VH-VL binders against 4-hydroxy-tetrahydrodipicolinate reductase (dapB). Designs and how they scored, part 21

Target 1, 258 residues: 4-hydroxy-tetrahydrodipicolinate reductase (dapB), of Thermomicrobium roseum (b9ky70)
Amino acid sequence: MLRLALTGVTGRMGRAVLELAASAPDIQLVCGLIRPARDPHEVAAQLPAPLALTSRVAELVQGADVVVDFSHPAVTVAVAEAAAHAGIPLVSGTTGLSEHDQAVILRAAQHVPVVQAANFSLGIALLHWLLPELVARLPTWDVELIERHHRHKRDAPSGTALALARTLLAAREPAPSPLVYGRGPGTAPRQPGEVGIHAVRAGGEVGRHTVLLATDDEAIEVTHWVQSRRAYAQGALEAARRLIGRPPGLYSLQDLVT
Below, E stands for the ipSAE of ESMFold2; O stands for the ipSAE of OpenDDE; V2 stands for 0.75 times the mean of E and O plus 0.25 times the DockQ between their complexes.

## First folded at step 6 (VH-VL; framework fv_narsoplimab)

Design e6 (from d2 with heavy chain Y103S; at its last look DockQ between E and O 0.90; V2 from the best seeds 0.00; counts 0 for: pae E 3.0 > 2)
Fold by ESMFold2, look of step 6:
Structure e6 (fold): chain C 258 residues (1-258), chain A 124 residues (1-124), chain B 106 residues (1-106)
Amino acid sequence: as target 1 above (258 residues)
Amino acid sequence: QVTLKESGPVLVKPTETLTLTCTVSGFSLSTYGMGVSWIRQPPGKALEWLAHIFSNDEKSYRTSLKSRLTISKDTSKNQVVLTMTNMDPVDTATYYCARIPESFSGWSDAFDIWGQGTLVTVSS
Amino acid sequence: QPVLTQPPSLSVSPGQTASITCSGEKLGDKYAYWYQQKPGQSPVLVMYQDSKRPSGIPERFSGSNSGNTATLTISGTQAMDEADYYCQAWDSSTAVFGGGTKLTVL
């Protein structure tokens, strides 16, 4: 049984991980982290399942096999140090770490296995492996990327789309500036080797990414879509499972699923 | 540099409501995890915590004074406001505002920077 | 309502070690914080989360916390260390201060 400690217990990702872990027969939730200035009774009342809470990072990791962290850079740094000291693997999805913060994570990875990712979708991680294989075998095909997100998403293209675009470009050893953002009025015809990115903002869809590979005569579409943010939480739990028994090191989610 | 400055000093009459403003500089009240606390110190006595407010608007009050205290913030003015109703001569003290920092080594939740303090005198 | 108890005063000779205690029910299950206050000045944080020193606090300051007692230790005590020292802990979402210890260096 995998004993799991969790940070960010009231955030969207923390709640999702908590819900999934509570229903997973192979996982035992042992502790959650709260800040010292918060009332553990008030926090516990907000959670979708019972969870023991502590404000002490050393107590958080006690009796745990792995720590799953979706919090903030300052918390992530403290947790990484405690996990390394206790010999406990770390799964972290916290973003916005400074160079100093990242150095702490790297030092922790010298002592324990650490996985760090901005996106814990297993499907996206596998696409970063699969798409280069497709592009390498279809080097003359046109490549376009279409992403669709809910109406409230402010950034365009999505971070996932930009990462996938970089993977596609790297697989083609791209010439300078082959990336085209949309095709608005006055846009010239497509040039060979371009990768277009197209952002759609409508409805309530969490996220969908389609890579189109095409010739005049046929096309392949590879589509990944997120039906719920639970996909990211499931990926984090799977990463936690796969870190057990690995040597110390800093892993990507892709490293764990390929 | 980070600074906090309390309004005042002030003289109030018994039963009146005290309003104190803490003006902050060098950090934003919208910064994730940041908080501001009010702490008082009667003459010759120990520090007594009164209330705090975090950037996400979560608030807490000293239990014995909860019915008399209200804390709020105005991020556009960089101000945190404490009101205390029904003032009594025993409430005469130096009142401080102090910061609870985001990342003073994790969620430290220390009071790392204090204002100079302001004297509140409640007439006898 | 929690009570943090500190000795009211402590005297040490220059160069000696000062140990200021703070006692409270199961205090070792919480983080302890320490503040130094000189006459006419605002408090200054000197220790947080039991044993961590803020930037600018000399290495002669150290801290510990276990059981019912947190301790702030000043080794090689200097005249400039003469001050009131307050411990603090969080109880739920409320902060509790000790009564303070007047450290005299003579």
Scores: ipSAE 0.436, ipTM 0.772, lowest interface PAE 3.0, mean pLDDT 90
Fold by OpenDDE, look of step 6:
Structure e6 (fold): chain C 258 residues (1-258), chain A 124 residues (1-124), chain B 106 residues (1-106)
Amino acid sequence: as target 1 above (258 residues)
Amino acid sequence: QVTLKESGPVLVKPTETLTLTCTVSGFSLSTYGMGVSWIRQPPGKALEWLAHIFSNDEKSYRTSLKSRLTISKDTSKNQVVLTMTNMDPVDTATYYCARIPESFSGWSDAFDIWGQGTLVTVSS
Amino acid sequence: QPVLTQPPSLSVSPGQTASITCSGEKLGDKYAYWYQQKPGQSPVLVMYQDSKRPSGIPERFSGSNSGNTATLTISGTQAMDEADYYCQAWDSSTAVFGGGTKLTVL
């Protein structure tokens, strides 16, 4: 039984992880973190599953085999230190960390295994592995990236799409031309080594990413899509499972799935 | 530089309503995790917490005074307002506003910066 | 609501160690905070989360919390440390202050 501590329990990801973990037979939820100024009874009543709550970080990690963190950068630092002190692994999906914050995470990673990711989709993590393998072996093929998201998504292209694009560009030899963001009206012939990235906004799509590799005669499409954000929670829990027993270090989700 | 400044009447009659304003500068009340409390101190006595408001508009009140207290914020003005009804001479005190920061070595929820306070006297 | 109890006063000679206690039900399970207040001034945070010092607070200030008692310790007490000290904790989304301790440096 994997004993799991959780931060960010009131957030979207924290709640998703909590709900999923509560139904997982191999996971035991042991404690959640709240801020001191919150009422634990009030917070508990809002959670999708029962969870013991504490405001003391040292207590959070006590008795846990792993801590999953989807909180604020300020909390992540404290949790990382506590995890390192307790000798337990850290799974962190918290974004927006400063350089100082990241330094603390790195120090923690010297003592315990830490996995840090902005996106805990196992599928996306595997794409980062697969795409370089394809592109490196098909250096003359045209490469395009198309991402599709719901109508309310503000950032275009998505962060995930940009990350995938960087992965593609890094795998190209010789060095590719700069990334092309869509193609507007008029004449826009493709340049040698060009990689295009396109953003579509429509409906309720949680996220779809397609990489197209093509010649005049054949083509490959690699497509990943998420049906529910639950996939991210699943990825986080899987990361927690796979992080157990690993030596100290800072891992990407890709490191754990490849 | 972060500052909080209390403003409002310095003299209130019994049974009247006190309205105090805390004007903050150097930070935004909309910043995730931020909060502001009102704390009072009768002359020569201990500190007494009254109310708190978080950036997400979650509020808490001292139980014994809950029926008399209302805390609110105007993010556009960077102001927190405390209203206290049915004032009594026993409510004579220096009233402080104080913040809890969004980050201070984790969720500290410490009152790290205080206003200078404003003395409110309740007298007929 | 929990009550935090402090000694009303404490006297120490310069250079000696001052220990101010704060006792309350289940305080050991919560973080303690400490504030220094000099006459005519606003309180100043001197300790948070039991034992953490804010920037600018001298190292001679330390804190601990165990057995439902939080303690603020001032080593090598100086004349400038003369003030009222208040402990504080959170309980059910309410902040609770102790009665305060007047520290006199003789």
Scores: ipSAE 0.786, ipTM 0.911, lowest interface PAE 0.6, mean pLDDT 95
ESMFold2 (binder alone), look of step 6: mean pLDDT 90; pTM 0.935

## First folded at step 7 (VH-VL; framework fv_narsoplimab)

Design f1 (from e5 with heavy chain Y32E; at its last look DockQ between E and O 0.65; V2 from the best seeds 0.00; counts 0 for: pae E 2.3 > 2)
Fold by ESMFold2, look of step 7:
Structure f1 (fold): chain C 258 residues (1-258), chain A 122 residues (1-122), chain B 106 residues (1-106)
Amino acid sequence: as target 1 above (258 residues)
Amino acid sequence: QVTLKESGPVLVKPTETLTLTCTVSGFSLSTEGMGVSWIRQPPGKALEWLAHIFSNDEKSYRTSLKSRLTISKDTSKNQVVLTMTNMDPVDTATYYCARIPESGWSDAFDIWGQGTLVTVSS
Amino acid sequence: QPVLTQPPSLSVSPGQTASITCSGEKLGDKYAYWYQQKPGQSPVLVMYQDSKRPSGIPERFSGSNSGNTATLTISGTQAMDEADYYCQAWDSSTAVFGGGTKLTVL
């Protein structure tokens, strides 16, 4: 059994990981972290599955094979130091780390395997591996990226879309393949080698990214669609499984799924 | 730069309700994980924790005084308010508010106000 | 009622080491916190989470917590360290203070 310690147990990601781990026959959740000022019995009663709780980070990592962290930057820093000291891997999805905080994570990665990602979608990680292979084999095909998110998303293009676009550009022939943002009125016809990127804002969808590869006669569409945030929790558990036994280092989710 | 200041009456009569206000400056009551506590100290006696409230509106009260205490916050006014009912001369004390910082989940009382003396006449 | 017991007073000579104890059932399973209070002043945090020293607190202050006892240690005690010292811990979601120790530097 893989013995897993968890932070952020009352957050949406922590609850999702806890629920999924409870149904995973190869994983045992051994401990969760709470702040010192919270009642562990009250918190435990509100969790979707049984979990021993501690406010002490050293106790959290004791007896664990891996720590999964979805919390606050200050907690992540403390957990990274404890994990490194205890010699166990860390999976962290916490965002908003300062440069100082990030230096702590890098230092921990010198002693233990660490995976750090803002997005634990296995599908997106695999697209970063797959799309270069497709583009390299189809060098003359048109490439367009269309992303769709709910009506309330304020940034465009999405961070995922920008990352995928960078992957597509890096896979194209040397140099000038500019990224074209939308095609508004008065624009010229498509030029060979362009990579278009288009943002759609409608409905309530968590996220959808389509890469279109096309000629006059045929097309391939590769679409990734997030149905629920549980996809990220599944990805975090898979990252925890694959991190075991790896040498110290800072890993991407892509490193673990390819 | 970070300060907490207690305000309220200096003299109350037995059975009256005490209302104390803690005005904070240099930090936001809406910062995730931030909290404010009330602690009192009777003259010549030990510190006694009364209540706290966190930014997410989670509250806790000293069990022996729970029926007499209410804590609330108004983030837009940078204020935390403590109400204590049925005051008695034994409740004469200096009342402090103190910060529980968000950083590190330390859960220490890292910065204290100057305190305000409340005397309950007999 | 507080569950944390401190000696009511302690006297040391300048330069000596002062060790202030705080006893409570299984206190080592929780974090201990320490506050210094000089006459007429508000308490000041001097130690948190057993052994962590806030910025601005001299290195001669150190702390430990094991079993049923937390200890605040002041090495090379100075006249300015004369104060009341309170330990504190969390009991579930409530805070508990010790009775305080008056440190006298003679």
Scores: ipSAE 0.471, ipTM 0.777, lowest interface PAE 2.3, mean pLDDT 90
Fold by OpenDDE, look of step 7:
Structure f1 (fold): chain C 258 residues (1-258), chain A 122 residues (1-122), chain B 106 residues (1-106)
Amino acid sequence: as target 1 above (258 residues)
Amino acid sequence: QVTLKESGPVLVKPTETLTLTCTVSGFSLSTEGMGVSWIRQPPGKALEWLAHIFSNDEKSYRTSLKSRLTISKDTSKNQVVLTMTNMDPVDTATYYCARIPESGWSDAFDIWGQGTLVTVSS
Amino acid sequence: QPVLTQPPSLSVSPGQTASITCSGEKLGDKYAYWYQQKPGQSPVLVMYQDSKRPSGIPERFSGSNSGNTATLTISGTQAMDEADYYCQAWDSSTAVFGGGTKLTVL
């Protein structure tokens, strides 16, 4: 039984993880973290599953085998230190960390295994592995990336798309190909070696990423999409499972799935 | 620069209602995780917490005074308002508003207003 | 409602270490906060979450929490440190303050 501590229990991801973990037979939820000014009884009543709550990070990690973090940078830093002190691994999906914050995470990673990711999709993690393999073996093929998200998403292209683009560019030798952001009047035709990245905003799409590799005669499309944000919670829990027993270090999700 | 400033009557008659306004600048009351409390201090006595309001409009009150206290916020004006009914001379105090930062973790009163002395007298 | 108990007064000579205690039921399960208040001024946060110093607070200020007692320690106490000190904790969305300690620097 994996004893799991959780931060960000009132947030979207925290709640998703909590709900999923509560139904997982191999996981035991031991403690959740709340901010000191909140009433633990009120918070507990709002959670999708029963969970003991504390405002002290030392208590959070006590008795846990792993801590999963989807909170705020300040909390992440505190939890990282507590995890390192307790000798338990950390799974963190918190974004917006400063350089100082990241340094704290790195210090923690010297003592315990830490996995840090902005996206806990196992599919995306594996895509980062697969894409270089394809591109390296098809060096003359045109490469384009198309991402589609709901109409309200502000960032375009998505962070995930940008990350995938970087992966693609890094896989090309001898020199990186230029990255082109969309194409409009006067920007076509495609130039040799360029990689296009395109963002579509429409409807309620949670996230879809397609990498197109093409010649004049044939093409390959690699597409990943998320049916539910539950996929990210699944990835986080899987990361927690796989992080157990690993040596100290900072791991990507890709490191855990490949 | 983050500042809080208390405003309202400095003299209130017994049984009347006190209305205090805390005007904040340098931050938005709509910022996630942000909160503002009212804290009072009778002359020569200890600090006493009265009420708190989070950016999500969640509120809490001192239990012994809950029936007399109402805290609210106007995000458009960046103001937090405290009303206290049935004032008594024992309620004479310096009233402070103080914030907790948006970190969602420390929950310390890191910035205080200068306070306003409210005297309850006939 | 929990009660936080502080000594009403403490005197130290310049350069000595001042230790102000704050005791309360289940305080060990909560974070302690400390505020400094000088006459005619608003309180100033000097310690949060037991042992964390806000920006601008001298390193001679430190904090700890053991059992049900939080302690604010001022090493190398200076004349400027003379003030009232209040401990504070959160309990079920209620902020609770101690009775305050008047620190006198002789």
Scores: ipSAE 0.816, ipTM 0.933, lowest interface PAE 0.5, mean pLDDT 95
ESMFold2 (binder alone), look of step 7: mean pLDDT 92; pTM 0.945

Design f2 (from e5 with heavy chain N56D; at its last look DockQ between E and O 0.81; V2 from the best seeds 0.71)
Fold by ESMFold2, look of step 8:
Structure f2 (fold): chain C 258 residues (1-258), chain A 122 residues (1-122), chain B 106 residues (1-106)
Amino acid sequence: as target 1 above (258 residues)
Amino acid sequence: QVTLKESGPVLVKPTETLTLTCTVSGFSLSTYGMGVSWIRQPPGKALEWLAHIFSDDEKSYRTSLKSRLTISKDTSKNQVVLTMTNMDPVDTATYYCARIPESGWSDAFDIWGQGTLVTVSS
Amino acid sequence: QPVLTQPPSLSVSPGQTASITCSGEKLGDKYAYWYQQKPGQSPVLVMYQDSKRPSGIPERFSGSNSGNTATLTISGTQAMDEADYYCQAWDSSTAVFGGGTKLTVL
């Protein structure tokens, strides 16, 4: 039984992790972190599952096998120091850490396993491993990337699409491939070796990324689809499971799926 | 530079309602995790916390004064407003506003305004 | 209402160590905060979360919190440290201040 401590319990990701962990037969929630200025009884009553709460980081990690953190950089730094002191692995999805904050995480990773990611999709992490294998073995095939997101998404291409495109381009070195953004009426015909990126904005779709590898006669499509943001919470829990028993170090989510 | 400045009446009659405004500069009231508190100090006496409000509009009040206090914010004006009803001479004090910093962990009152003296008399 | 008890005054000679206590039931299960206030001035944060020193506060200031008592310690006390000192803690979602300690440097 994996004893899990959690930060950010009132946030979107924290509530999602709490819900999933509460129903997981292999996980025991042991404690959650709350800021000092909040009433623990009032907060506990609002959570989707029962959870003991503390404002003290040392108490948070007592009796835990792993800490899952989705919070603020200052909280993440304090938790990393406490986890390292207690010999407890850390899973952190907190973003916005300064260079100084990041140095604390790196020092903690000298003592315990730490995974740090902005995106806890296991599927996307696996694609970063899988796609270079496909491209390297199919060097003459056309490669295109199609991403689809809800109508409210402001940026295009998505950050995930840009990261996947960089992975695809790196797999094609030393033969550089032009990266092409969409194909509007005035654009030139496809050039050999291009990697096209195409952005779709419609409906309420959370996110979908398809890599198309094709010839005249056949094609392979590799598609990752996010049905709900709870997929990221599942990925964080799985990262917590996979960190157990690993040597101290700073891991990417990709490291854990390969 | 982060600053907070209290403004409002200097003199209030008994039973009237006090309205104090805290104007903030150098930070946004909409920044996640940021908060503002009101604290008062009667002349020659100890500090007494009154209320706070966070950027997500979560509020808390001193239990003994809860029925008399209302705290609100106007993010577009960079202002936090405290209203205290039924003023009494014992409420004569210097009123401070103070920041609870963007670090969601510290929950300290890290920057204070200069304070404004409110006298309750006829 | 929860009560945080401080001695009303403390006197030390320059260079000596001043230890200002703040007592409350199970205070060590909470974080303690400390503020310095000089006459005619607003309070200044000098210690937070038991033992953390804000930027600009001299290293001679330190803090601890265990059991029922938090302590602000000033080593090598200087004349400029003469002030009122208030402890503060959170009780649920409300803040509670101690009664204050007047530190005199003789």
Scores: ipSAE 0.563, ipTM 0.810, lowest interface PAE 1.7, mean pLDDT 90
Fold by OpenDDE, look of step 7:
Structure f2 (fold): chain C 258 residues (1-258), chain A 122 residues (1-122), chain B 106 residues (1-106)
Amino acid sequence: as target 1 above (258 residues)
Amino acid sequence: QVTLKESGPVLVKPTETLTLTCTVSGFSLSTYGMGVSWIRQPPGKALEWLAHIFSDDEKSYRTSLKSRLTISKDTSKNQVVLTMTNMDPVDTATYYCARIPESGWSDAFDIWGQGTLVTVSS
Amino acid sequence: QPVLTQPPSLSVSPGQTASITCSGEKLGDKYAYWYQQKPGQSPVLVMYQDSKRPSGIPERFSGSNSGNTATLTISGTQAMDEADYYCQAWDSSTAVFGGGTKLTVL
C-alpha cells in the first residue's frame, strides 16, 4: 500500500488526485495540507473524499511514502524540504517557480527522488519520446504541429504544443528553420525545413495535439488528446508509483515512462 | 507599497453600533489567497483577534463576539468593513486591521494598519 | 477557546539571550507566529510558522516549536529589542494571541 500525502487539496488538480487516489486500491491517503488560517472541518466537508488535514508540512510527510504536490511555489518549496528531510519522494506539478524555488527543489532532489512536470499526461510524456524517433528517421518529411483547445484558452500556442515543437526541432539534423506560427495571406508556400505550429480555439476541447509528418505521397499523423483532466491526475499517481524506490534525482515524467 | 488604514468614529456611545473601515492599497482584496483581519487591543492589554475575511469571502469570527460582529469587503473600493453592535465601555480599544498574504500560505499578519482608538463612553 | 500562555515579563541584559515561551494546548500541532510591539506602535511580525523570519528581521531572532511550546529566542539582545512580544496561532480559522511578554533590556 502506497501511503500518499497531498497538497493543493482544494485546487482543481489536487481534488482530481484526491478523488482518483481514494478509489485506488493500492493507495492510502494519509494526509492533506491546508493553510493555517482555514478551518480543517470546513475544508474537509468540501473535499471529494475523506482526508486527514494538517497545516504543518512536517506533519504532512511524517506518515507518507510519497508526497504529491499541486499547490503554490512557496508551499512546494516547503514540501520539498520536508520530503528531503523525511526521506520520501516528491511528485510536483506546481508551476511558476522562481529560480530560487527551483534551486530548493534541486537540493531536495539530491536526497530524494523528485519528479517535476507542468503536465502529467502520460501520453504527452510518451510523445516526447516517440516524436524524436519518427523525425530522426524521416529527415526529409515536412513537419507541422496543430493544437486545438477550447475557446477560452488564452495562451496560443499552448505550452504543451510549444514543448512538443521544441522536441521536434531538437530532433532535426541539421537544425530546421525557425518555427512558423500559423500562415496567413502572403506567408505561404512552406519553406524548406520549416516547422509550422498552429493553434485552434473552438468549443470545449480540453486539449488536442497533432503532429503531421508528410511527403507528397504519404503522411503520418500522431495525435494525442485528453478526454478528461482526470488523465493528469492519473499521470501524477502513476508518477508517484514509479518514483518509489528510485535513487535521488530530478526526474521528468518522460524519465518515468520510458 | 502595501498599506492598510483604519477609519471610523473615535467615539461611540454605549449600545450603539461601531462601523470601522479598513482601506487597503498596494494589493487587491480579490487577489487569490489574500485575507484581512480585525484585531483590537484595549489600553494596556493584549491583542485580541475579532474577525477574518478571505478573498473568496469566507469569514470567521471570535466565538464570544460572533453575534455582535459582521465583517465584509468591497473589492471595488478595496475596503474591509467591520461592524460591532451593542458597544460597551469594555470594548474601548485600539482597533487594527491586518492582512495575511497568499505567500506560501504563511497566514501571518505581515502588514498592519496604524490602528484607530475607539472609545465607548456616554 | 484555546489559550496561549506567555510569561508576563522577562528581563535580560544587553548581549544576553532572551527566550520567550508560548504554551498552549496542541500548539505543537500548529504553527506559531510572533509579533513585536513597541509603545505607541502597531505590531510587527518577527517570526512566522515557528521558525521563519520575515525579510528585515535580524538573524538574532529565531523561533522553535516543540511539545506544545513555541519559543522566540533573541540572541545578543539589544536595547532596541525592548518591546512587548505576542505569540499567535490559528485554531479552526480563529486567530489566538498570547497574553504578551514584556521584554525589558536592563
Scores: ipSAE 0.798, ipTM 0.922, lowest interface PAE 0.5, mean pLDDT 95
ESMFold2, look of step 7: ipSAE 0.518; ipTM 0.799
ESMFold2 (binder alone), look of step 7: mean pLDDT 91; pTM 0.943
ESMFold2 (binder alone), look of step 8: mean pLDDT 92; pTM 0.947
OpenDDE, look of step 8: ipSAE 0.794; ipTM 0.923

